# Miniprotein binders against q96jn8r1131to1294: the designs that were tried, part 133

Target 1, 164 residues: q96jn8r1131to1294
Amino acid sequence: TLEFLENHGKNILLSNGNRTATRVASYNQGIVVINQPLVPQLLVQVRIDFLNRQWTSSLVLGVITCAPERLNFPASACALKRAAWLLRGRGVFHNGLKICEKFGPNLDTCPEGTILGLRLDSSGGLHLHVNGVDQGVAVPDVPQPCHALVDLYGQCEQVTIVNP
Key: E = the ipSAE of ESMFold2; O = the ipSAE of OpenDDE; V2 = 0.75 times the mean of E and O plus 0.25 times the DockQ between their complexes.

## First folded at step 12 (miniprotein)

Design yh13 (at its last look DockQ between E and O 0.91; V2 from the best seeds 0.73)
Fold by OpenDDE base, look of step 12:
Structure yh13 (fold): chain B 164 residues (1-164), chain A 82 residues (1-82)
Amino acid sequence: as target 1 above (164 residues)
Amino acid sequence: SPEEIIEEIKKLIEEAIYLAMKGDKTKAVELLQKALDLVNKLGDTEFQKAVDDALKAIDKGDPWYAYLILDEALELAEEKSE
């Protein structure tokens, strides 16, 4: 069963068998990691449950290749400088560097109810799915094993893991 | 001391980003300007450039990127002070 790990950002509360993450304070400290590593053909999906419009920006999606159980989470995913590939807005980032300017829909404008997915293909390419639609390869040749990461940042205050 | 100055800069940056995330760009910029004054006391030109770039990012409405820039700059400044 897919769940969020107990090791998470300090403003996160887990519920629903650790399938729902809620950021209960401020705009940051909201990083969560899904327990099972991504393997080819496994589609991991989260639904945006609640957006708080008092903040700017929104969630960050991505993967990490370090051991998530031992990771000391920074306040924001942007501070992950190693072993991190992130999707923010329409940009793709690797260890803090923007490697793609425009990819897929703008994550900052995804409404509540949007289902976002991550999937590795057989060649190690990381795909973004939006409401079941494959947006293409966001990151080619991602090292394995890797874990899906969600940063409940800015407007995004709650997400839930959902089955495909 | 340099360590004390860096701590004050850190506080200003944290508050500035917080305000920027709430949409108060004007107040955020004011705080970063104060931080810049302290950075100038350190004589760290790289850190100074980072603050300038962060100010531009705030102006463009991208506090996330400003946070990234400033986080890196703070880390480097702390290392230099040790």
Scores: ipSAE 0.552, ipTM 0.799, lowest interface PAE 0.8, mean pLDDT 94
Fold by ESMFold2, look of step 12:
Structure yh13 (fold): chain B 164 residues (1-164), chain A 82 residues (1-82)
Amino acid sequence: as target 1 above (164 residues)
Amino acid sequence: SPEEIIEEIKKLIEEAIYLAMKGDKTKAVELLQKALDLVNKLGDTEFQKAVDDALKAIDKGDPWYAYLILDEALELAEEKSE
């Protein structure tokens, strides 16, 4: 079953059989990683459980292609400078560089209850799903293996892995 | 003591981004301007430009992107001092 890895940002508390991640301090140090790599038949989904709108900016969603079990996570996903593709707001970032200005909806506007999903297609294309609706290919050729990542940043204080 | 100056710059940046995340742009800008004074002592032109670009991102209400710029500049500055 899908769970968040025990190796995570230092402000994260895992609960609900490691399917729920809560940021319990500050605005950062909230990186979590899904325990199984993405494969074409796997849709990883998380629900936004709690937003604190007093912070600026919100969650980051993405993938990493390095082995996540022993990584030293930075304070924010934006500091992942190797083997990372990130979706933030409407932007797509690769290793700290913006590679697409406008993809999908603005993630910062997603309310509590929104279900966000990541899936690879058979060509290695990374798809974003929003409330079950495929938003298309965010990144055309992601190397495998890769793991889904969520950074509980700013407004986003809790997410839960949900089954499709 | 470039390593000590870089550590002080890093602390100022982290405090500035925290304040911007809380909505206090004025204090965030003040701290980044103090960081710029220290960056000027290093003579690091790329880092100076990064602070200027981060200040623009703060003014636009995007501290996430400001930190992206500044963290990259910090890492490059650390590599140069070694």
Scores: ipSAE 0.786, ipTM 0.896, lowest interface PAE 0.8, mean pLDDT 92
ESMFold2 (binder alone), look of step 12: mean pLDDT 84; pTM 0.800

Design yh14 (at its last look DockQ between E and O 0.93; V2 from the best seeds 0.87)
Fold by OpenDDE base, look of step 12:
Structure yh14 (fold): chain B 164 residues (1-164), chain A 82 residues (1-82)
Amino acid sequence: as target 1 above (164 residues)
Amino acid sequence: SPEEIIEEIKKFIEEAIYLAMKGDKTKAVELLQKALDLVNKLGDTEFQKAVDDALKAIDKGDPWYAELILDEAIELAEEKSE
């Protein structure tokens, strides 16, 4: 069963068998990691449950290749400078460097109810899915094992893991 | 000391990003300007450039990118002070 790990950002409360993450304070400290590593053909999806419009920006999606159980989470995913690939807005970042300017829909403008997915293909390409539609390869040749990461940042205050 | 100055800079940056995330660009810029004044005391031109770039990011409505830039700059500045 896909769940969020107990090791998470300090403003996160887990519920619903650790399938729902809620950020209960401020705009940050909201990083969560899904327990099972991504393997080819496994589609991991989260639904945006609640947006708080007092903040700007929104969630960050990505993958990490370090051991998530031992990770000391920074306040924001933007501080992940090693073994991290991040999707935010329409940009793709690798270890703090922007590697793609425009990819897929703008994550900052995704409404509540949007279902976002991550999937590795057989060649190690990381795909973004939006409401079941494959947006293409966001990151080619991602090292394995890797874990899906969600940063409940800015407007995004709650997400839930959903089955495909 | 440089370490003490960096700690004060970090406080201004933290508050600036918070305000930027709230949508208060004006106050965020004011606080980053205070941070920049302290950075100038360090004589760290790389850090200075980072603050300038962060100011531009906030002006463009991208506090996340500003935070990214400033986080890296702080880390590098701390390394230099050791």
Scores: ipSAE 0.873, ipTM 0.937, lowest interface PAE 0.5, mean pLDDT 96
Fold by ESMFold2, look of step 12:
Structure yh14 (fold): chain B 164 residues (1-164), chain A 82 residues (1-82)
Amino acid sequence: as target 1 above (164 residues)
Amino acid sequence: SPEEIIEEIKKFIEEAIYLAMKGDKTKAVELLQKALDLVNKLGDTEFQKAVDDALKAIDKGDPWYAELILDEAIELAEEKSE
């Protein structure tokens, strides 16, 4: 079963059998990682449960290819400078460098209840899904194994892993 | 020492990003200007440019990107002091 790893950001509280992550302080220290690596037949989905609009900016999605069980996560995903591909707002970032200015919808505008998904295609392309709709290839060739990552940043204070 | 100056810069930057995340651009800019004054004492032109770029990002309402820029600049400044 899909769960968030016990190794996570310092402001995260896991609940609901480690399927729900809540950021309980500040705007950062909210990185969580899905316990199983992505494979082409696996769609990892999270629902945005709670947004606090008092903060600026919202969640980050992405993948990491480092083994996540022992990583020392930074305060924010923007500091992941190795083996990371991130989706934030409409931007796509690789190891701290913006590689695409405009991909998919603006994640900062997704309301509570939005279901966001990540999967690999057979060529290693990373796809974003929004409410069940494939947004296309965000990153064309992600090395495997990789793990899905969510940074409960800014407005985003709670997400839950959901099945299709 | 340069290390002590960098630690003080990091404190101003951390507080500035926190305030920008809360929507207080004015106070965030004030703190980044204080950080810039200290960066000028280091004579680090790359760090100076990074603070200027971060100020632009905060003005546009993008503190996440400001944090990205400043995190990289801090790492480079710390590596130079090794």
Scores: ipSAE 0.817, ipTM 0.906, lowest interface PAE 0.7, mean pLDDT 93
ESMFold2 (binder alone), look of step 12: mean pLDDT 85; pTM 0.810

Design yh15 (at its last look DockQ between E and O 0.91; V2 from the best seeds 0.87)
Fold by ESMFold2, look of step 12:
Structure yh15 (fold): chain B 164 residues (1-164), chain A 82 residues (1-82)
Amino acid sequence: as target 1 above (164 residues)
Amino acid sequence: SPEEIIEEIKKLIEEAIYLAMKGDKTKAVELLQKALDLVNKLGDTEFQKAVDDALRAIREGDPWYAELILDEALELAEEKSE
């Protein structure tokens, strides 16, 4: 079963059989990682459960290609400088460098109840899904193995893993 | 020392990003301008440009991107110091 890994950001509380992550303090320290690597058949989906509009900016989605079990997570995903691809707002970032200005919808505008998905195609392309709709290839050649990552940043205070 | 100045810059940046995240762009900009004054004392032109770019990002309402820029600049500045 898909669960958030026990190794996570310091402000995260896991619940619901480790399928729900809640940020319980501040705006950061909210990185969580899915416990199984992505494979072409696997669609990882999370629902945005709770947004606190008093903060600016919202969640970050992405993948990491290094082993996540012992990784020392930074306060914010923006500081992941190795083996990371991130989707934030409409931008795509690789190791701190913006590589695409405009991909998919603006993630900062997704309301509570939005279901966001990540999957890897057979060529190593990373796809974003929004409410079941494939947004296309965000990153064309992600090395395997890789793990899906969510940073409960800013407005985003709770997400839950949901089945397709 | 440069290390003490970098520590003060780091504290200003952390508070500025926090304020920007709370929606207080005006105070965030004021703190980053104070940080820029300290960066100017270091004579670090790369760090100066990073703070200018981060100020632009804050004014555009993108504190996440400002944090990204400043995290890299701080790391490089810390590596340069004794």
Scores: ipSAE 0.823, ipTM 0.910, lowest interface PAE 0.7, mean pLDDT 92
Fold by OpenDDE base, look of step 12:
Structure yh15 (fold): chain B 164 residues (1-164), chain A 82 residues (1-82)
Amino acid sequence: as target 1 above (164 residues)
Amino acid sequence: SPEEIIEEIKKLIEEAIYLAMKGDKTKAVELLQKALDLVNKLGDTEFQKAVDDALRAIREGDPWYAELILDEALELAEEKSE
């Protein structure tokens, strides 16, 4: 069963069998990691449950290749400078550097109810899915094992893991 | 001391990003300008450039990118002060 790990950002409250993450304070400290590593053909999906429009920006999706159980989470995913690939807005970042300017839909403008997914293909390419539609390869070659990461940042206050 | 200055810069940056995230761009810029003044006292040109870039990012409505820039800059500045 896919769940969020107990090791998470300090403003996160887990519920619903650790399948729902809620950021209960401020705009940050909202990083969560999904327990099972990504393997080829496994589609991991989260639904945006609630947006708080007093903040700008929104969630960040990504993967990390370090051990998530021991990770000391920074306040924001933008501070992950090692072994991290992030999808934010329409950009793709690797260890703090933008490697793609325009990819897929703008994550900052995804409404509540949007279902976002991550999937590795057989070649190690990381795919973004939006409402069940494959947006293509965001990262061409991701080291394995890796774990899906969600940063409940800015407007994004709650997400829930959903099955395909 | 340089360490004390860096701590003050860090506080200003945190508050600036917070305000920027709430949409108060003007106040965020004011605070980062104060941070820039302190950075200038350190004589760290790389840090200065980072603050300038972050200021531009905030003006353009991208506080997340500003935060990214400033986080790295702070880390480097702290390492230099040790």
Scores: ipSAE 0.879, ipTM 0.940, lowest interface PAE 0.5, mean pLDDT 96
ESMFold2 (binder alone), look of step 12: mean pLDDT 84; pTM 0.808

Design yh2 (at its last fold request DockQ between E and O 0.94; V2 from the best seeds 0.89)
Fold by ESMFold2, fold request of step 13:
Structure yh2 (fold): chain B 164 residues (1-164), chain A 82 residues (1-82)
Amino acid sequence: as target 1 above (164 residues)
Amino acid sequence: SPEEIIEEIKKLIEEAIYLAMKGDKTKAVELLQKALDLVNKLGDTEFQKAVDDALKAIDKGDPWYAELILDQALELAEEKSE
């Protein structure tokens, strides 16, 4: 079953059988990783449960290609400089470099209740889903194995893994 | 020492990003301008550009991108000092 790993950002509290992640302090230290690697038939989905408008900016989605169980996570996903592809706002970032200015919708505008999904296609392309709708290929060929990552950053204080 | 100056710059950046994340652009800019004065004392042209770019990102309401820029610059500055 899909769960968030016990290895996570320092401000995260896991609940609901490790399927819900809550950031309980500040705006950062909110990185969580899904316990199973992405495979072409797997759609990983999270629902945005709670946004706090006191903060600026919102969650980051992405993948990492290094083994996540014992990785030392940085305070924010923006500091992932190796083995990472990130979707933030409308941008796509690889190891701290913006590689695409505009992909899909602006994630900072997604309200509570939005369901966001990540999957690999048969060519290793990373797809974003928003409320069940495929937004296309964000990254054309992600090395495998990779794990889905969420950074509960800024406004985003709670997400829950949901089944398709 | 350069190490002490870099640690002071790091503290200013951390507080500036926190303030920008709370919506206090004025205080965030003030702290980054203080950080820029210290970066100027180091004579680090790449770091100077990074602070200028981060200030632009904060002005546009994008503190996440400012944090990305400044984290890269801090790593490079720490590597140069050792």
Scores: ipSAE 0.847, ipTM 0.922, lowest interface PAE 0.6, mean pLDDT 93
Fold by OpenDDE base, look of step 12:
Structure yh2 (fold): chain B 164 residues (1-164), chain A 82 residues (1-82)
Amino acid sequence: as target 1 above (164 residues)
Amino acid sequence: SPEEIIEEIKKLIEEAIYLAMKGDKTKAVELLQKALDLVNKLGDTEFQKAVDDALKAIDKGDPWYAELILDQALELAEEKSE
């Protein structure tokens, strides 16, 4: 069963069998990691449940290749310096460096109810899915094992893991 | 001391990003300008450039990218002070 790990950002409250993550304070400290590593053809999806327009920006999606159970999460995913690939807005970042300017839809403008997915292909390419539609390869070669990461940042206050 | 100055810069940055995320761009910029003054006292040109770039990012309405830039700059500055 796909769940969020108990090791998470300080402002996160898990519920619904650890399938729902809610950021209960401020705009940050909202990083969560899905328990099972990504394997080829496994589609991991989260639904944006609630947006709080008191803040700007929105969630960050990504993967990490370090052990998530022992990770000391920074306040924001932007502070992940190693073994991290992030999707934010329309950009793709690797260890703090922007490696793609325009990819897929703008994550900052995804409305409530949007279902976002991550999937590895057989070549290690990381795909983004939006409402069931494959947006293509965001990262061409991701080391394995890796874990899907969601940063409930800014407007994004709650997400839930959903089955395909 | 340089360490004390860096700590003050860090506090200003944290507050500035918070305000920027709430939509108070004006106050965020004011705080980063104060941070820039302290950075200038350190003589760290790389850090200075980072603050300038962060100011531009906030002006463009992208506090996340500003936070990214400033976080990297702070880490480098802390390493230099050790």
Scores: ipSAE 0.887, ipTM 0.944, lowest interface PAE 0.5, mean pLDDT 96
ESMFold2, look of step 12: ipSAE 0.841; ipTM 0.919
ESMFold2 (binder alone), look of step 12: mean pLDDT 83; pTM 0.792
ESMFold2, fold request of step 13: ipSAE 0.831, 0.843; ipTM 0.916, 0.923
ESMFold2 (binder alone), fold request of step 13: mean pLDDT 84, 84, 84; pTM 0.806, 0.807, 0.803
OpenDDE base, fold request of step 13: ipSAE 0.884, 0.882, 0.884; ipTM 0.944, 0.943, 0.943

Design yh3 (at its last look DockQ between E and O 0.93; V2 from the best seeds 0.87)
Fold by ESMFold2, look of step 12:
Structure yh3 (fold): chain B 164 residues (1-164), chain A 82 residues (1-82)
Amino acid sequence: as target 1 above (164 residues)
Amino acid sequence: SPEEIIEEIKKLIEEAIYLAMKGEKTKAVELLQKALDLVNKLGDTEFQKAVDDALKAIDKGDPWYAELILDEALELAEEKSE
């Protein structure tokens, strides 16, 4: 079953059978990773449960291609400079470099209740889904194996893994 | 020493990003200006540019991007001091 890994950011508490992640302090130290690698046909979905509008900026979604169980996570996903592909705002980033200015909706404007999904297509393209609607290929030809990552950054204080 | 200056810059940047994340842009800018003064003492023109770019990102309301820029600049500055 899909769960968040026990290896996660220092400000995260896991609950609901490790399907819910809550950031309990500050604005950062909120990286979580899904326990199963992405494969074609696997749609990983999380629901935004709680947003704290006192902070600026919101969650980051992405994938990492290195083994996540022993990885030492940085305070913020922006510091992932190896083996990482990130979706933040409308931008797509690879190892700290912005590679696309405008993809999909602005993630910082997604309200509570939004369901965000990641899946890999048969060509290795990474797709973003928003409330069930495919936004297209964010990242072409992602190396496999890779794991879905969420950084509960800024406004985003809780997400829950939901079934497709 | 350059290492002591870099550690002070790091602390200023961390506090500035925290303040920007809380919406206190004026205080965040003040701290980054102090960091820039110290970066100028290092004579590191690429780091100077990074601080200027981070200030622009904060003005646009994008502290995440400012953090990204400054994290890269700090890493490079720490490598140069070794």
Scores: ipSAE 0.831, ipTM 0.912, lowest interface PAE 0.7, mean pLDDT 92
Fold by OpenDDE base, look of step 12:
Structure yh3 (fold): chain B 164 residues (1-164), chain A 82 residues (1-82)
Amino acid sequence: as target 1 above (164 residues)
Amino acid sequence: SPEEIIEEIKKLIEEAIYLAMKGEKTKAVELLQKALDLVNKLGDTEFQKAVDDALKAIDKGDPWYAELILDEALELAEEKSE
């Protein structure tokens, strides 16, 4: 089953069989990684459970190609400079560099209840899904194996892994 | 020492981003200006540019991007001081 790894950001509390992640302090230190690597046609989805509007910005989605069990998580995904592809707002980032300005809906404005998904296609393209709708290829060629990453950042205080 | 200055800059940056994330833009800018003064003492023009860019990002209401810029700049500055 899909779960968040025990290796996570310092402000994260896992619950519901490690399927729910809650950031319990500040706006950062909220990175979690899903245990199973992404394989072609596997759709991994998380639901935004709670937003705290005292903060700006919101969650970051992405994938990492390093071993997640050994990763020393930085306070924010923006500090991931190696083997990282991130979706933030409407932008796509690779190792700290913006590689796409406008992609899909603005993640910073997704309301509670929004279901966000990541899926690799047969060509290694990383797709973003929003409420079950494929938004297209965010990253055209992602190395495998890779793991889905969620940074509970800013407003986003809780997410839960949900089945398709 | 340069190491001590960098540590102080790091603290200012962390607090500035925190305030920016809470919507306290003016206070965040004030702290980054203090950080910029310290950066100038280091003579690190790349770091100086990064702080300027971060200030612009905060002004535009994008503290995440400011954090990204400053994180990279701080890392590079630390490497130079070693």
Scores: ipSAE 0.871, ipTM 0.936, lowest interface PAE 0.5, mean pLDDT 96
ESMFold2 (binder alone), look of step 12: mean pLDDT 84; pTM 0.803

Design yh4 (at its last fold request DockQ between E and O 0.94; V2 from the best seeds 0.88)
Fold by OpenDDE base, look of step 12:
Structure yh4 (fold): chain B 164 residues (1-164), chain A 82 residues (1-82)
Amino acid sequence: as target 1 above (164 residues)
Amino acid sequence: SPEEIIEEIKKLIEEAIYLAMKGDKTKAVELLQKALDLVNKLGDTEFQKAVDDALKAIDKGDPWFAELILDEALELAEEKSE
Protein backbone atom coordinates (compact mmCIF):
# COMPACT_ATOMS: atom_id res chain seq x y z
CA THR B 1 0.00 0.00 0.00
CA LEU B 2 1.25 3.45 -0.91
CA GLU B 3 1.59 5.82 2.02
CA PHE B 4 3.80 8.62 3.26
CA LEU B 5 6.83 7.75 5.37
CA GLU B 6 6.88 8.72 9.04
CA ASN B 7 10.09 10.61 8.34
CA HIS B 8 8.73 13.93 7.08
CA GLY B 9 8.92 17.70 7.41
CA LYS B 10 8.38 19.22 10.84
CA ASN B 11 5.09 20.92 9.96
CA ILE B 12 3.44 17.81 8.52
CA LEU B 13 0.66 15.88 10.20
CA LEU B 14 -0.15 12.52 8.66
CA SER B 15 -3.63 11.03 8.75
CA ASN B 16 -5.89 8.60 6.92
CA GLY B 17 -3.49 5.71 7.31
CA ASN B 18 -0.59 7.98 6.36
CA ARG B 19 -2.17 8.60 2.97
CA THR B 20 -3.02 12.21 3.77
CA ALA B 21 -0.44 14.86 4.58
CA THR B 22 -1.39 18.22 6.07
CA ARG B 23 0.94 21.13 6.67
CA VAL B 24 -0.31 22.64 9.90
CA ALA B 25 1.99 25.64 10.25
CA SER B 26 3.71 28.33 8.19
CA TYR B 27 4.49 27.88 4.48
CA ASN B 28 7.31 25.35 4.66
CA GLN B 29 8.73 22.33 6.49
CA GLY B 30 6.25 20.32 4.46
CA ILE B 31 8.24 17.64 2.64
CA VAL B 32 6.84 14.10 2.50
CA VAL B 33 8.10 11.00 0.74
CA ILE B 34 6.08 8.04 -0.51
CA ASN B 35 7.16 4.75 1.04
CA GLN B 36 7.50 2.56 -2.04
CA PRO B 37 10.19 3.33 -4.58
CA LEU B 38 9.14 4.15 -8.09
CA VAL B 39 9.41 1.20 -10.41
CA PRO B 40 8.67 1.17 -14.11
CA GLN B 41 4.98 1.59 -14.94
CA LEU B 42 3.93 2.25 -11.34
CA LEU B 43 1.83 5.38 -11.29
CA VAL B 44 1.94 7.26 -7.99
CA GLN B 45 -0.69 9.96 -7.64
CA VAL B 46 -1.59 12.64 -5.12
CA ARG B 47 -4.61 14.91 -5.03
CA ILE B 48 -4.41 18.53 -3.97
CA ASP B 49 -6.96 18.73 -1.17
CA PHE B 50 -6.63 22.27 0.17
CA LEU B 51 -4.98 25.50 -0.92
CA ASN B 52 -4.37 28.45 1.38
CA ARG B 53 -4.31 31.67 -0.62
CA GLN B 54 -2.52 33.69 2.06
CA TRP B 55 0.72 32.26 0.67
CA THR B 56 2.29 32.49 -2.73
CA SER B 57 3.71 29.55 -4.72
CA SER B 58 2.52 25.97 -4.34
CA LEU B 59 3.64 22.36 -4.10
CA VAL B 60 6.81 20.88 -5.50
CA LEU B 61 6.91 17.36 -6.92
CA GLY B 62 9.97 15.29 -7.48
CA VAL B 63 12.10 12.27 -6.80
CA ILE B 64 15.09 11.54 -4.60
CA THR B 65 17.63 8.76 -4.96
CA CYS B 66 18.96 8.79 -1.41
CA ALA B 67 17.53 6.69 1.41
CA PRO B 68 14.40 8.55 2.51
CA GLU B 69 14.24 6.95 5.96
CA ARG B 70 17.49 8.63 6.98
CA LEU B 71 17.05 11.93 5.21
CA ASN B 72 17.17 15.07 7.30
CA PHE B 73 14.63 17.15 5.47
CA PRO B 74 15.39 20.80 4.87
CA ALA B 75 12.70 23.40 5.36
CA SER B 76 12.08 23.49 1.61
CA ALA B 77 12.78 21.21 -1.33
CA CYS B 78 14.75 24.03 -2.93
CA ALA B 79 17.52 23.21 -0.46
CA LEU B 80 17.87 19.66 -1.76
CA LYS B 81 21.18 19.94 -3.59
CA ARG B 82 21.95 16.26 -4.08
CA ALA B 83 20.18 13.35 -5.71
CA ALA B 84 17.04 15.41 -6.30
CA TRP B 85 14.90 16.18 -9.34
CA LEU B 86 12.13 18.69 -8.75
CA LEU B 87 9.10 19.92 -10.66
CA ARG B 88 8.07 23.43 -9.62
CA GLY B 89 5.82 25.79 -11.51
CA ARG B 90 6.63 24.93 -15.09
CA GLY B 91 10.29 24.34 -14.35
CA VAL B 92 12.37 21.24 -13.80
CA PHE B 93 15.31 21.39 -11.41
CA HIS B 94 18.21 19.05 -10.74
CA ASN B 95 20.24 19.63 -7.57
CA GLY B 96 19.33 23.29 -7.52
CA LEU B 97 19.83 24.00 -11.20
CA LYS B 98 17.01 24.62 -13.65
CA ILE B 99 17.25 22.09 -16.47
CA CYS B 100 13.95 22.91 -18.15
CA GLU B 101 12.11 26.24 -18.35
CA LYS B 102 8.70 25.18 -19.60
CA PHE B 103 7.25 21.77 -18.90
CA GLY B 104 3.63 20.79 -18.49
CA PRO B 105 1.06 22.92 -16.72
CA ASN B 106 2.04 25.43 -14.07
CA LEU B 107 1.97 23.59 -10.75
CA ASP B 108 1.55 26.92 -8.94
CA THR B 109 -1.87 27.39 -10.52
CA CYS B 110 -3.29 23.88 -10.17
CA PRO B 111 -6.62 24.10 -8.33
CA GLU B 112 -7.89 21.97 -5.50
CA GLY B 113 -8.90 18.56 -6.73
CA THR B 114 -6.07 18.33 -9.24
CA ILE B 115 -4.52 14.88 -9.32
CA LEU B 116 -0.78 14.83 -9.97
CA GLY B 117 1.10 11.67 -10.80
CA LEU B 118 4.65 10.47 -11.26
CA ARG B 119 5.67 7.43 -13.27
CA LEU B 120 8.88 5.92 -14.56
CA ASP B 121 8.87 4.46 -18.03
CA SER B 122 10.91 1.47 -19.13
CA SER B 123 13.81 3.73 -20.12
CA GLY B 124 13.99 5.47 -16.76
CA GLY B 125 12.19 8.59 -17.90
CA LEU B 126 10.14 10.35 -15.25
CA HIS B 127 6.66 11.28 -16.45
CA LEU B 128 4.28 13.81 -14.96
CA HIS B 129 0.58 13.02 -15.06
CA VAL B 130 -2.10 15.66 -14.55
CA ASN B 131 -5.66 14.47 -14.01
CA GLY B 132 -4.78 11.24 -15.72
CA VAL B 133 -3.11 12.83 -18.73
CA ASP B 134 0.53 12.01 -19.40
CA GLN B 135 2.39 15.29 -19.83
CA GLY B 136 5.51 13.60 -21.15
CA VAL B 137 9.01 13.01 -19.86
CA ALA B 138 10.06 15.61 -17.31
CA VAL B 139 13.40 13.99 -16.51
CA PRO B 140 15.14 11.42 -18.68
CA ASP B 141 17.14 8.56 -17.21
CA VAL B 142 16.44 8.92 -13.49
CA PRO B 143 18.60 6.64 -11.32
CA GLN B 144 16.88 3.80 -9.51
CA PRO B 145 15.82 3.20 -6.87
CA CYS B 146 14.12 6.53 -6.38
CA HIS B 147 11.24 7.76 -4.26
CA ALA B 148 8.49 10.22 -5.08
CA LEU B 149 8.62 13.41 -3.04
CA VAL B 150 5.97 16.05 -2.39
CA ASP B 151 6.78 19.39 -0.80
CA LEU B 152 3.64 20.93 0.62
CA TYR B 153 4.87 24.45 0.03
CA GLY B 154 3.19 27.83 0.02
CA GLN B 155 -0.48 27.56 -0.86
CA CYS B 156 -0.58 23.76 -0.80
CA GLU B 157 -1.64 22.65 2.67
CA GLN B 158 -2.99 19.15 2.13
CA VAL B 159 -2.57 16.28 -0.30
CA THR B 160 -3.82 12.71 -0.36
CA ILE B 161 -2.42 9.69 -2.15
CA VAL B 162 -5.02 8.34 -4.54
CA ASN B 163 -5.12 5.15 -6.54
CA PRO B 164 -5.23 5.22 -10.32
CA SER A 1 32.93 37.33 14.28
CA PRO A 2 32.19 36.06 10.80
CA GLU A 3 30.17 33.20 12.28
CA GLU A 4 28.01 35.61 14.23
CA ILE A 5 27.48 37.79 11.19
CA ILE A 6 26.45 34.80 9.10
CA GLU A 7 23.97 33.76 11.77
CA GLU A 8 22.41 37.20 11.71
CA ILE A 9 22.27 37.13 7.92
CA LYS A 10 20.53 33.77 8.10
CA LYS A 11 17.88 35.16 10.42
CA LEU A 12 17.26 38.13 8.17
CA ILE A 13 16.96 35.89 5.13
CA GLU A 14 14.49 33.57 6.84
CA GLU A 15 12.31 36.47 7.87
CA ALA A 16 12.56 38.12 4.47
CA ILE A 17 11.45 34.97 2.64
CA TYR A 18 8.61 34.52 5.12
CA LEU A 19 7.34 38.01 4.44
CA ALA A 20 7.77 37.59 0.70
CA MET A 21 5.73 34.39 0.86
CA LYS A 22 3.06 36.39 2.70
CA GLY A 23 3.03 38.91 -0.10
CA ASP A 24 4.86 41.71 1.71
CA LYS A 25 7.45 42.38 -0.94
CA THR A 26 8.43 45.78 0.41
CA LYS A 27 9.33 44.54 3.88
CA ALA A 28 11.08 41.50 2.45
CA VAL A 29 13.30 43.74 0.35
CA GLU A 30 14.10 45.93 3.34
CA LEU A 31 15.29 42.93 5.33
CA LEU A 32 17.40 41.62 2.48
CA GLN A 33 18.99 45.04 2.16
CA LYS A 34 20.00 44.75 5.80
CA ALA A 35 21.37 41.32 5.07
CA LEU A 36 23.32 42.74 2.15
CA ASP A 37 24.94 45.29 4.46
CA LEU A 38 26.16 42.46 6.67
CA VAL A 39 27.33 40.45 3.68
CA ASN A 40 29.41 43.42 2.61
CA LYS A 41 31.18 43.28 5.97
CA LEU A 42 32.23 39.74 5.16
CA GLY A 43 33.75 40.82 1.87
CA ASP A 44 32.10 37.88 0.12
CA THR A 45 31.40 39.00 -3.43
CA GLU A 46 29.71 35.74 -4.40
CA PHE A 47 27.32 36.06 -1.49
CA GLN A 48 26.70 39.67 -2.42
CA LYS A 49 25.74 38.67 -5.94
CA ALA A 50 23.41 36.00 -4.58
CA VAL A 51 21.57 38.56 -2.45
CA ASP A 52 21.25 40.85 -5.45
CA ASP A 53 19.84 38.03 -7.53
CA ALA A 54 17.43 37.10 -4.75
CA LEU A 55 16.24 40.69 -4.57
CA LYS A 56 15.47 40.55 -8.27
CA ALA A 57 13.61 37.28 -7.82
CA ILE A 58 11.46 38.76 -5.06
CA ASP A 59 10.77 41.79 -7.20
CA LYS A 60 9.52 39.46 -9.91
CA GLY A 61 7.26 37.73 -7.39
CA ASP A 62 9.25 34.51 -7.10
CA PRO A 63 10.23 34.03 -3.46
CA TRP A 64 10.82 30.30 -3.97
CA PHE A 65 13.62 31.02 -6.41
CA ALA A 66 14.97 33.68 -4.07
CA GLU A 67 15.03 31.09 -1.31
CA LEU A 68 16.87 28.65 -3.55
CA ILE A 69 19.54 31.21 -4.37
CA LEU A 70 19.99 32.31 -0.78
CA ASP A 71 20.11 28.79 0.65
CA GLU A 72 23.00 27.96 -1.65
CA ALA A 73 24.77 31.19 -0.78
CA LEU A 74 24.39 30.60 2.95
CA GLU A 75 25.77 27.11 2.65
CA LEU A 76 28.84 28.35 0.80
CA ALA A 77 29.37 31.20 3.24
CA GLU A 78 29.21 28.83 6.20
CA GLU A 79 31.78 26.58 4.59
CA LYS A 80 34.11 29.53 4.08
CA SER A 81 33.80 30.54 7.72
CA GLU A 82 34.85 27.13 9.02
Scores: ipSAE 0.875, ipTM 0.936, lowest interface PAE 0.5, mean pLDDT 96
Fold by ESMFold2, look of step 12:
Structure yh4 (fold): chain B 164 residues (1-164), chain A 82 residues (1-82)
Amino acid sequence: as target 1 above (164 residues)
Amino acid sequence: SPEEIIEEIKKLIEEAIYLAMKGDKTKAVELLQKALDLVNKLGDTEFQKAVDDALKAIDKGDPWFAELILDEALELAEEKSE
């Protein structure tokens, strides 16, 4: 049911019934979006399948509130300046501005096999899950509808959608 | 022209970020210093500060944040040249 949208970064190849995204070139152009908006009962989870340690930095997680089917995605999620909330490293960013210095673990150090999850709570708070453990509210009041996004950036070359 | 200078700055930034992502901090810094020289020709104080902040981010090993800073600065510089 959950799949990555066909509209994605230019360096992405989808496989496994569109549940696996692989970045096949360079360090960027790796944005993918889940095909259904987040709702409070939906936990979207991806597993880090493959990291290439020849690059620096790793994946970015987040949400966008623009309809993703026809967006022209930038080369990197850092360029999302409208309707975007991003988790990168330990930072939380809104439209290019860092709004939290330290939230959850450092995503740049998550090894292969880590399962990362995003969900909304009943108040519109965005939660990060790491290996099934809720890290708390990263963003307190995300407008709906919003769409889960992964940027396969730097070290992160493959992720797969997994069931909760 | 300002447009040609901005295009050259963009090319230098793209290459610098790529090199920093590959771990070649030294060459990345060299290219951003060249970009700063061109930014100085534009007389754009905000862009000058952005390049300095991006150099600090690269020095700390954070090319993603450097890219974030410089992407915003490029957009603002392009708007000023219209």
Scores: ipSAE 0.843, ipTM 0.918, lowest interface PAE 0.6, mean pLDDT 93
ESMFold2 (binder alone), look of step 12: mean pLDDT 83; pTM 0.797
ESMFold2, fold request of step 13: ipSAE 0.838, 0.828, 0.840; ipTM 0.915, 0.910, 0.917
ESMFold2 (binder alone), fold request of step 13: mean pLDDT 84, 84, 84; pTM 0.803, 0.804, 0.801
OpenDDE base, fold request of step 13: ipSAE 0.874, 0.871, 0.874; ipTM 0.938, 0.937, 0.937

